Miniprotein binders against tRNA-specific 2-thiouridylase MnmA (mnmA). Designs and how they scored, part 23

Target 1, 344 residues: tRNA-specific 2-thiouridylase MnmA (mnmA), of Desulfotalea psychrophila (q6aiz6)
Amino acid sequence: MIKNITGIAMSGGVDSTATAILQKQKGPVLGFFMKLNQPDYETQRDRVSQIAQKLDIKLEIIDLTEEFQEYVLKYFSASYFKGLTPNPCIICNKEIKFGLFQQAILRQGVERIATGHYAQIHKTAAGYQLHKGVDPHKDQSYFLSRLSQEQLAHSIFPLGGMHKGAIYDLVEAHGFHDFRGTESQDVCFLEQDNVVDFLEQTAEFSASSGNIVMNDGKILGKHKGLHRYTVGQRRGLGISYPVPLYVINLDVKNNNVIVGENEQLFHKTMAISDIHWISQPEREDLLHASVHIRSTHKGAQASVILKENNRASVIFDEPQRAITPGQFATIYKDTQVLGSGVIL
Short names: E, the ipSAE of ESMFold2; O, the ipSAE of OpenDDE; V2, 0.75 times the mean of E and O plus 0.25 times the DockQ between their complexes.

## First folded at step 14 (miniprotein)

Design h3 (from g4 with N77L; at its last look DockQ between E and O 0.89; V2 from the best seeds 0.85)
Fold by ESMFold2, look of step 17:
Structure h3 (fold): chain B 344 residues (1-344), chain A 99 residues (1-99)
Amino acid sequence: as target 1 above (344 residues)
Amino acid sequence: SEELEKKIEELMRLLYEILRELRKEYGDPRAVKEVAELIFELIRLIEKLKKTGDPEYLKELLEILKKILEILKELGLEELAKEIAEAIKEFRELLEKLK
């Protein structure tokens, strides 16, 4: 039998642990843990090492701290200065986890890398397709919508055909009993709350206070920096008003947070840019597809008008709430991810 | 006004009908893209018109509808072109009433 080593992305969570168990049953494996700016790096490193030792898997640490700061910090700061709400998990997957991390693993002589993502890779005559995971409550395909054909070719997602309950059962059957209620590997530690704290800790970051206003200019309060707010937000505004108010828009030009009633959040149209196609559309003009405007969005049918320079105009069949500039719109055909673009 | 709202609702239904028809292939992707983009701009204009009631947006709406009409004829979508022509007539009349 020809023995190929499979790399395992290990993060100390239940999904990466289950992935390691499943892949070790199929052949020789080598474990890899990436060092970034994790706030609890030492604790996470110790946990991953303990898991690897228990599974008899050799673990290597790949330090990407400097590269992480170069790529991710620039992306976040540039987005916030423009009043955009960035998506850390999509960028981290594209540039770090399946980018620099994957490349470092391949240079070790490993041919493919398994991760604990709930998504499916289908190899076809036309190339690699990315599909939703079978567990609709755990599907992570939205966060993988920027991956290239080469990145998919080197990836294995063993959990994509499984449900989360079976993952807990598998890990418990192998002696790991403390995972129920833990977070998965696919959750980026730079989620929105962490990103704000991270940016404010840098010496280069500064934000100006400004006003919270209605569309007509009525001042209702002051904000602590545009980077603390996102379209659709109701909590944390620090204002008093007879009816609920939501962030409608971030006005960078005047340094204002614009608020209004819930009904003002609904729109039938959006524009997207910087589109990346995992699978090229069959038509060059127009397609009808399900578009997800954020990870928690249920998806909405839309006409997607393909324009030059990787741009598109999107017309939803029904109005959509809280379309947020800077987030990613991911385009699906049934279970297949076609691609994604940045919401303008 | 209620008359304006009614005509806008009728136009919106027609615009979505055109979009559904454009999902078929017509052999000229350039024209399909152009009319669909005009519909995109028109829907955004309609949102502004409904929010403000400003009759200047009716003038812009008419100009976009004329462009849509021309492209529908180029695509051979004669029945939809006739419906757009009728919408143009109706919005011209409404604009005249508001003067």
Scores: ipSAE 0.827, ipTM 0.942, lowest interface PAE 0.6, mean pLDDT 88
Fold by OpenDDE base, look of step 14:
Structure h3 (fold): chain B 344 residues (1-344), chain A 99 residues (1-99)
Amino acid sequence: as target 1 above (344 residues)
Amino acid sequence: SEELEKKIEELMRLLYEILRELRKEYGDPRAVKEVAELIFELIRLIEKLKKTGDPEYLKELLEILKKILEILKELGLEELAKEIAEAIKEFRELLEKLK
């Protein structure tokens, strides 16, 4: 093992650049960039190379294109075809970024990888805890909710204790002035978040037209495949009704899109499965926790009834809007990420 | 009916009160889990009842409430058990009126 070298995950963004700057001040570093199926890969590569050169960091490119296709893109497309709404970023973090990419870096003799994620790792006697970043508007702990203890042990989040404003100031102080106004895309492999076009270009595309229906069975129109719709969607329904209608459910068995009024999107209960625990809960029966039902959700207080086989029943204190099958529910105790499950 | 809606609202408040008590660190964890799961099922049942208005869901509601009642007694939650017993009585009377 090369003692005291930190691997830097460099993406060409402001957060990874700030991470590189901060870690270089602490000791020797090696830069790493992931080649995936990014539409603008060449542009990104050139940008990362320029940043690495300016910072005097040796850069290595790790090609994970095939692995990304197998672990992330296949999951993404297959989920939509099953009437589920996936979260590819959570899967990518688990399997690619902190999975295969981290392992490739560690094989170079590096002890840990630093990334520009807004989250915190606390080492305790009981193991590694994942906590929210201190910036509530930039917290990315939700996307890291599937990491193992081993993955956390080999990770550093230098930005977890910082606010976004301070990051811009830091990179500007080091001569990087072109980062303001650049936002990271939610789906890195889609240029314009055009999920529909991506799905229809896949080899597995076989979606069929069906009915748009009310809860009473009244047919309002036709849909062009379930993959085009998600719970809470209002746009693109192509129906006329006296009041605004939303997708309230996808009936895969009957190939129906079920629509209803906004009030019908609110529920007090959900079930989750395939729970991964970063930290085991203190109780084995009933947990009072904050539950986030999507990446943009601020969290809602809930009773989490722990079940066998990594399942739970969740009762929210207040009704939650557009609970979406296939999304991840992340369970928090204060700032600590306990774990996450898939919403059923 | 307006009467049914009012009774359901009262029941929902009671169920959440029970959940608040169950979150305290006392009682048999198995019993706590069981009654909490019954409450979960009951809340879902209430949502179906509100949607459909089907009286058959009232019968199922009564059966779940009876199970909740027994577990609350086992946990020593006597006051909450009394409130559930009263709710059972009220919903039984309502069901008879709807026949």
Scores: ipSAE 0.863, ipTM 0.954, lowest interface PAE 0.5, mean pLDDT 92
ESMFold2, look of step 14: ipSAE 0.804; ipTM 0.935
ESMFold2 (binder alone), look of step 14: mean pLDDT 80; pTM 0.800
ESMFold2, look of step 15: ipSAE 0.814; ipTM 0.939
ESMFold2 (binder alone), look of step 15: mean pLDDT 81; pTM 0.806
OpenDDE base, look of step 15: ipSAE 0.861; ipTM 0.954
ESMFold2, look of step 16: ipSAE 0.815; ipTM 0.940
ESMFold2 (binder alone), look of step 16: mean pLDDT 79; pTM 0.786
OpenDDE base, look of step 16: ipSAE 0.863; ipTM 0.954
ESMFold2 (binder alone), look of step 17: mean pLDDT 80; pTM 0.797
OpenDDE base, look of step 17: ipSAE 0.858; ipTM 0.953

Design h4 (from g4 with R30Y; at its last look DockQ between E and O 0.95; V2 from the best seeds 0.00; counts 0 for: pae E 2.2 > 1.5)
Fold by OpenDDE base, look of step 14:
Structure h4 (fold): chain B 344 residues (1-344), chain A 99 residues (1-99)
Amino acid sequence: as target 1 above (344 residues)
Amino acid sequence: SEELEKKIEELMRLLYEILRELRKEYGDPYAVKEVAELIFELIRLIEKLKKTGDPEYLKELLEILKKILEILKELGNEELAKEIAEAIKEFRELLEKLK
């Protein structure tokens, strides 16, 4: 192991560039760019190469195109066909970015990989803790909620203690003036705007038209395949009703989109499965925690009833809107990520 | 009915009080889980009741409350057990009126 070299995950964005700058100030670095069959791969590659050259960083390209297809895209498509709304970013971080990509970097003799994620790792006697980034608007800890202790042990998040404004100032001070106004989509390689197009291009695509129905079974119209709809959706329904209607749930068995009023989107309870713990709860029975039901959710206080087989029942203190099957629920104690599960 | 809605609100407050108490004291973790799970089921049932207005859900509600009562007695929380017993009485009376 080359003890003193840090691997840098370089994407061509402001966050990865700032990470490269900060780590280079601390010691020797090697740059790594991940190829995942991005539509603009050549453009991204060239940009990363230019940044690496300007920073005098040796750049290596790691091709994980096939692995990304197998672990992320297959999960993504299969989830929609089951009437679930996936979170491919969480899976990508677990299996690809901090999985196979990290492993490939470590095999080069590097001890740790630095990424531009807004989260913090705290080393304790009990192990590694994952915490929120200090910038509440940029916190990415939700997307890292499936990482193992081993993955955390080999990770560095230099930006976790910084605000986004300070990142722009840093890169500009080093001669990078073209990042302002560009949103770094460094978290997910899947453009959500093309979900429908992507799904329809899959060999396994078999969508059929069905009914849009109320809870009482009243038919209001036709849908163009369940994969086009998610819980809480209002747009694109093509129905007329005296009050606004939203997708309440997807009935895969009957190929129905069930719609209802906004009030019907609120629930005090949910169930989660496939819980992964970064940090074990202090109690084995009942946990009081902040639960985030999606990446943009601010968190809600809840009672988490721990069950067998990595399952839990969740009771929110206040009703939550548009709890979506297939999304991840991330469980927090203050700033600490305890773990996450899949919403049923 | 307005009466039913009021009783449900009172019950919900009580259920959350029980959950808060279960957080404070680390007793038998299995009993704690069981009570909490019953509360989870009960809240879901209440949501269905509010949505459908079906009085059959009141029967199920009473059965769950009886189970909660027995476990609270086993845990030695006489105060909460008394409150649940009173809730059972109130909902039973309401159910008889709805027949």
Scores: ipSAE 0.681, ipTM 0.895, lowest interface PAE 0.7, mean pLDDT 91
Fold by ESMFold2, look of step 14:
Structure h4 (fold): chain B 344 residues (1-344), chain A 99 residues (1-99)
Amino acid sequence: as target 1 above (344 residues)
Amino acid sequence: SEELEKKIEELMRLLYEILRELRKEYGDPYAVKEVAELIFELIRLIEKLKKTGDPEYLKELLEILKKILEILKELGNEELAKEIAEAIKEFRELLEKLK
């Protein structure tokens, strides 16, 4: 091969646009855009096409609509069957964006793919490490904690060492003045609201209404399907009660949303399974680490008891609110992502 | 029961002290895992006891503490073993008062 070509994941947002600008300055590039079941696909496609044209980047559209539907139905159906609250963004990154999409791009002869993620990849003698992005308000390393060594080896995150303000300045200097004050489209398409709407539009998803109850069984109202509710949720319950109530559990067996007072959301312990290690811990018994139970979680110091079959028991130094089965717990040492597991 | 809540608070502090000592690393990772897992179970049991007030959970708490005591003695940590033994005595007395 005469030149190394870098693939650019383009989505029409400010982060992907900045990524394209930065990578084109370094060498030859090809742009790639995913076709999924986006509700505004044609508008987004036209936007990406205009950006690619302005930057003089050849754009290819990778149609993953069929594969996306299969993955979404399988993952979400299995999650709800087990009474879990799924995490679409982590799964999208692992299976779609860095899975099917990355593989399709590599088949074009591209060696590496750049995306607009705020995270850092460090190559060491022991392999690839994933680290937080330097902008603490934009860091996306939590969502990348399931990536394999091979997926990391083929990835470039040019924005990981930058702050969001510099990104806006960069795109404006290149003639893109429309991004400030608008919603970004550089995040995972599979946000919970989008996935819920998508699933309800398909004839293959089945959900039924049921009751909103207290722990003692007292019925306070009705729900429109367990998949619409999350542990810790207060709004959208449609119930009247003298004090604020929160979703504390999703009871699949009885098809009930169980609610309770805020104090019932705090726990010092959780169990996790299906741990994926990007970087193996130095001890095989016990580690003390920062554990994030969701992307917006500030991280909490915890003792992580390593068990057989990629399981762990976690004891937090301080109680944590709204630990949610089916979500992912991501284990950090300082800025480094060690791995993640599914909350039980 | 304010006496029960005070004893639970003291036990929680002791459990975290044991966890801190286990993080200093011993030569037997199996024993470290076993004690840490028993502490995990105990913390979850304490949550159930505080939620329900059911003295049956207090009986289970005592059984777990006895297991922790035995392993700490096998690890040679007599100071922490002594503290757990005192906790067992205190909770046993409390359980008898509830009969």
Scores: ipSAE 0.497, ipTM 0.860, lowest interface PAE 2.2, mean pLDDT 87
ESMFold2 (binder alone), look of step 14: mean pLDDT 79; pTM 0.781

Design h5 (from g4 with E25Y Y26L; at its last look DockQ between E and O 0.95; V2 from the best seeds 0.84)
Fold by OpenDDE base, look of step 14:
Structure h5 (fold): chain B 344 residues (1-344), chain A 99 residues (1-99)
Amino acid sequence: as target 1 above (344 residues)
Amino acid sequence: SEELEKKIEELMRLLYEILRELRKYLGDPRAVKEVAELIFELIRLIEKLKKTGDPEYLKELLEILKKILEILKELGNEELAKEIAEAIKEFRELLEKLK
């Protein structure tokens, strides 16, 4: 093992560039870029290569295209066809970025990889803890909520203690002036974030038209496949009603889109399954925690009732809007990520 | 309908009070989980009741409250048990008026 070399996950973005700069100041580094199903792969590759050259970092490309298809894209498409809303970034981080990609880097004799994620790792006697980044607007700890202790042990997050403004200042001080105004794509494998077009191009596409209905069974119109609709959606329904209507639920069994008023989107309860714990909770029965029901959610105080088989019942102190099956619920104690589960 | 709504609001406050007390309780975790799960089911039932107005949900509500009462007695919380017993009485009386 070359104990003194840090692997750098380079993507061509400002955060990975800042990470490369900071780690190079600390010691020898080796750069790595993932080839996936990026529509603009060649452009990204060229950008990363230029950055690596400017920083005098040796760059290696790791091809995980097939693995990304198997672990992420199939999950993504299959979820929508089941009336679920997936989170491909959580799966990608678990299986690809901190999974197969990390393992490939470690096989090169590198001890740890550094990434541009806004989160913190605290090493304790009980193991590794994952915490929120100090920048509340850039915190990415939600997307890392499925990582194992081993994955955390081999990870470094140099930006977790920094604000985004300081990152721009850092890269500009090193001659990178073109990062301001560049937005990161929410879904890296979609050029225009067009989920519908992507799904309809898949080999497994078999969506059928059905009814848009109220809770009382009143038919208001037709939908063009359940994959086109998400809980809380207002646009694209093609219906006329005296008050604004939203997608309340997807009834896969009857192939119905259920719609209702905004008030019907609020619930005090949800159930979660397939809980992964980064850190075991202090209690085995009832937790009081902050629960995030999506990546953009600020967190809500809740009672979490721990059940058998990695399940929990959640009671929120205040009603939450648009709880969406298939999304991940992340459970926090203060800044610490305890774990996450799939919303049912 | 207005009377029912008021009683439901009062019950919801009581249920959250029970949850707060359960979070402080360091005794039998099985009993804590059981009461908390019953509260979870009851809150979901209340949401259905508000949506449908079906009196059959009031019967189910009473059955869940009775189970909560039994466990609270076993846990030795006489104060909360008394409050649940009063809620049972009030909802029973309301159910009789709806028949």
Scores: ipSAE 0.850, ipTM 0.948, lowest interface PAE 0.5, mean pLDDT 92
Fold by ESMFold2, look of step 14:
Structure h5 (fold): chain B 344 residues (1-344), chain A 99 residues (1-99)
Amino acid sequence: as target 1 above (344 residues)
Amino acid sequence: SEELEKKIEELMRLLYEILRELRKYLGDPRAVKEVAELIFELIRLIEKLKKTGDPEYLKELLEILKKILEILKELGNEELAKEIAEAIKEFRELLEKLK
């Protein structure tokens, strides 16, 4: 008789390896590796294959190169055209890893897919909840804030209740001694510099130089394209000024990078759009919640005013530094992710 | 200028007090949403006023305060309505001084 098989998302890093070990102890597994536009695909493929072989796990490769390339060009081009700083990891999780990749795995007859994410899924009478991972230094719930109920229902996060040190101990106990002290290998090569380099290599993406200006219009230098700059950035400006200056805004209309002093980065308010709720809030009008404006943000208490068309106005209890249009604001109640929206 | 900064600080404390009361109120969600959104707009306007000193923002501030006052009266919060009414009086006097 054929038993329920758990799919394992394998990427060649310590977290996916630990996930595979843990799930194989619970029952039959089938490994899946996602082919994207990785800069060093062959090395990663060989590494994943070696790990799968050592664990006696059958590995399937799912090629999503074309879909990923089309998505990246569309999302990033549209974002940079509007002067927005996109968040590729959130969108890749929603559309690729838990979207196309998950769908392809489910078509193999696999009922659920385990990934090495540091987050927790709790099933309740009201549906599936997403919660922070217990290791506060590794928690990835921010990046999963756009997942649907169906995507969560098919997902398993075995590492969510564990700390990173225990993960290293686990893989070492199973013969993997080369992971400790190194950063995890995964499919996330989508840091801003990597994505910008990828886009600039395509024939249809081009950047125009422009001015670096103060808010009053004084020209301090030239920039190499708006897409290379992020609100809050200090380094890489190539300007000389008596006090430190930071990017405070990207002006698409005039093709200017607007700079100013650190104090100009602090704001009590922001607007967000395209809100997705994993868990519907208790009230329809006004929430008081912890809001994270980027993955590295520690969260800040805010009043969230719910508006029509999946928009919200956010009033922070204390000013927040470097609120960046195009990034995602993720709304938490204690450890629970309620949802997220795009910062305007 | 220093008088304006003092009045802005007092107003900001009042706005956050109103937000705290709205979080406790379970009645008319449309009125709650409307007041909170007006507070959102007012805080943004205050930031622009402090940055630029442009008196046009002070005129807009007064208009928003009047809207907040009316809704607080409809919600039956006479104490906060009285405080907003006093703020309106104070900022109207400041605007007249800028003539």
Scores: ipSAE 0.795, ipTM 0.934, lowest interface PAE 0.8, mean pLDDT 88
ESMFold2 (binder alone), look of step 14: mean pLDDT 82; pTM 0.825
ESMFold2, look of step 15: ipSAE 0.754; ipTM 0.926
ESMFold2 (binder alone), look of step 15: mean pLDDT 82; pTM 0.819
OpenDDE base, look of step 15: ipSAE 0.849; ipTM 0.949

Design ko1 (from g4 with Y16S R23S K33S F40S; at its last look DockQ between E and O 0.71; V2 from the best seeds 0.00; counts 0 for: pae E 11.7 > 1.5)
Fold by OpenDDE base, look of step 14:
Structure ko1 (fold): chain B 344 residues (1-344), chain A 99 residues (1-99)
Amino acid sequence: as target 1 above (344 residues)
Amino acid sequence: SEELEKKIEELMRLLSEILRELSKEYGDPRAVSEVAELISELIRLIEKLKKTGDPEYLKELLEILKKILEILKELGNEELAKEIAEAIKEFRELLEKLK
């Protein structure tokens, strides 16, 4: 093991560049870039290479194309075809970025990897805690809610204690002036606009047209496959109705898109399964916590009733809009990520 | 007080049991939702009570427990109803001590 070397996950963005700068100030570093079937891979690679060169960082490319397809893309497509809305970023972080990629880096004798994620790791006597980044607009802790203790032990988040403005100042001070205004919302590998096209190009594509219906069974129109619709969606329905209608549910069995009014999107209760705990709750049966039902959700206070088989019932203090099956519910105690489950 | 804290812990266990039982497949979803809302309110009151020690929150807690009791009676769950009734009695006694 080469003691005191930190691996840097470099993507060519401002956050990874700032991470590289900060870690290089602390000690020796090695740069790593992932190949994941990016449409613009060559352009990204060249950009990363230029940044690495400017920072005098040795760069290695780790190809995880096949693994990404197996662990992330198949999950993504299969979920939509089941009427679920996936979160590929959570899966990618668990299986690829902090999984296979981290392992590949560690096998080279590096002790830890640093990434540009806006989250914090606190080492305690009871283990590693994951906390929100201090910048509420950049916090990425939701996407890291499936990480294991081992993955956290080998991770560094240098930006977790910083605001985005300070990151720009840092990289500019080191001669990188072109990052402002280029906020690529590093949304996962699939541009949202291409989700439908991507799904329809998959070998597993078998979606058929069906009915758009109200809860009472009234047919309002036809849909072009369930994979095109998500709970809370209003656009693309092609329906004329006196009031705004939203996708309320996907009925896979009958191949129906169920639509309704905005009020019908609000629920106080949901069920979650496949709960993963980063930190075990103090109580084994019931906790009151902030629950985030999607990456953009501000969190809502809820009672979480723990059940057998890593399941729970979640009861919100206030009704929440567009609770979506397949999404992840992340459970927080203040800034601490306790864990997450899949919404049923 | 240590006594209040102990009673709160016991109540929390009981509430968890109620929710677990009502959440079973044979449970009335409407009743589950209603009880769940009441329990959420109770938890908020408990936190306020722990923080302030204000007996007013204990009074409010008792009123919510009474509502839960009525729901359990309506559902015919005599065992859980009895347990809630006992909890109500215990908290009433505690409230009288705090006056």
Scores: ipSAE 0.022, ipTM 0.404, lowest interface PAE 5.8, mean pLDDT 88
Fold by ESMFold2, look of step 14:
Structure ko1 (fold): chain B 344 residues (1-344), chain A 99 residues (1-99)
Amino acid sequence: as target 1 above (344 residues)
Amino acid sequence: SEELEKKIEELMRLLSEILRELSKEYGDPRAVSEVAELISELIRLIEKLKKTGDPEYLKELLEILKKILEILKELGNEELAKEIAEAIKEFRELLEKLK
């Protein structure tokens, strides 16, 4: 049988290294590393190069710095301007890692690209399905909920059926003994704190200070820009008050951070827009499913009432804490990711 | 079992129509919200009924349908109210067969 070259997304962490080892054992591979605006690029590049050399894998560097900068400025600035809390990892996966990066790899004639994600791709007669990884503590399916059928068709997730402990054993058996007991280097640098720092380092980004207020308008302090706050946040408010207060809402019209007590964070309903389906639901009008409102959310049973223009109303069985506009609601049926929408 | 599943499918289509029609009317926001909550409870009961076959969930389903009917009548949606009343009649007949 004729073997095809498999592309490997290499990032210098244990998961991408294990992926490279597993795929090298199956056939010819070519390694790919993204150059973005990461602050530790040189260190990461040197580490990835060292790993590739040790594994005898040819490494290509794909420079996406300008494309990444444009996407970050457009998506995250627009989101924060509207008082939304964006999800950087979902967008990075959809537009960068499985978008621009995957396309650049495909243009070199590589048909399949392996990444170190903890998720499963199942091919069926109806198309490709995305499922949770078997390790419940490492499952990353939430962050992949915007992928298209074409993106999934070109993707391989070798770690989806494995547990993290087995990954450390694998890389150690191949001479990599410096990963265990150390924080993973596969952590996305686009997390909220890093995105805020990145945007503020960019000369085009601008935000103004304003007031921290109660629902009744009482001023309790000042904020350093709406982009620095998220619904449900308790720390970093810099205010004095007899009881704990939490960010309840970001009021862009008045440039206010609205705070209140924990009980004000619970809601039974939400609206979502821009729904993307990985697997089209059987019904066009409504479904009952587990909905996750963020990556760390346990998931909650809900009725999803589909509307025109890829919108839906979501009614949870039980009130959910800190439903956050701009984040993604990911819709699951058992282990299967059906799709996701933007919380309004 | 197949008869129950078919009537559940018809009810689900009706529930979707009710939600869509209420969004168009811009009626009493509290009444619209109350109907949406009742429909959510109904969908949960339908799931339990399909999984267990327990007639007690069918009794609870009927109680929720009656509440939806009352709200639709107060809102003046007599066409939707008639459809819900017919669904109530059909599910009552199914419940009597299970006795």
Scores: ipSAE 0.000, ipTM 0.408, lowest interface PAE 11.7, mean pLDDT 84
ESMFold2 (binder alone), look of step 14: mean pLDDT 80; pTM 0.797

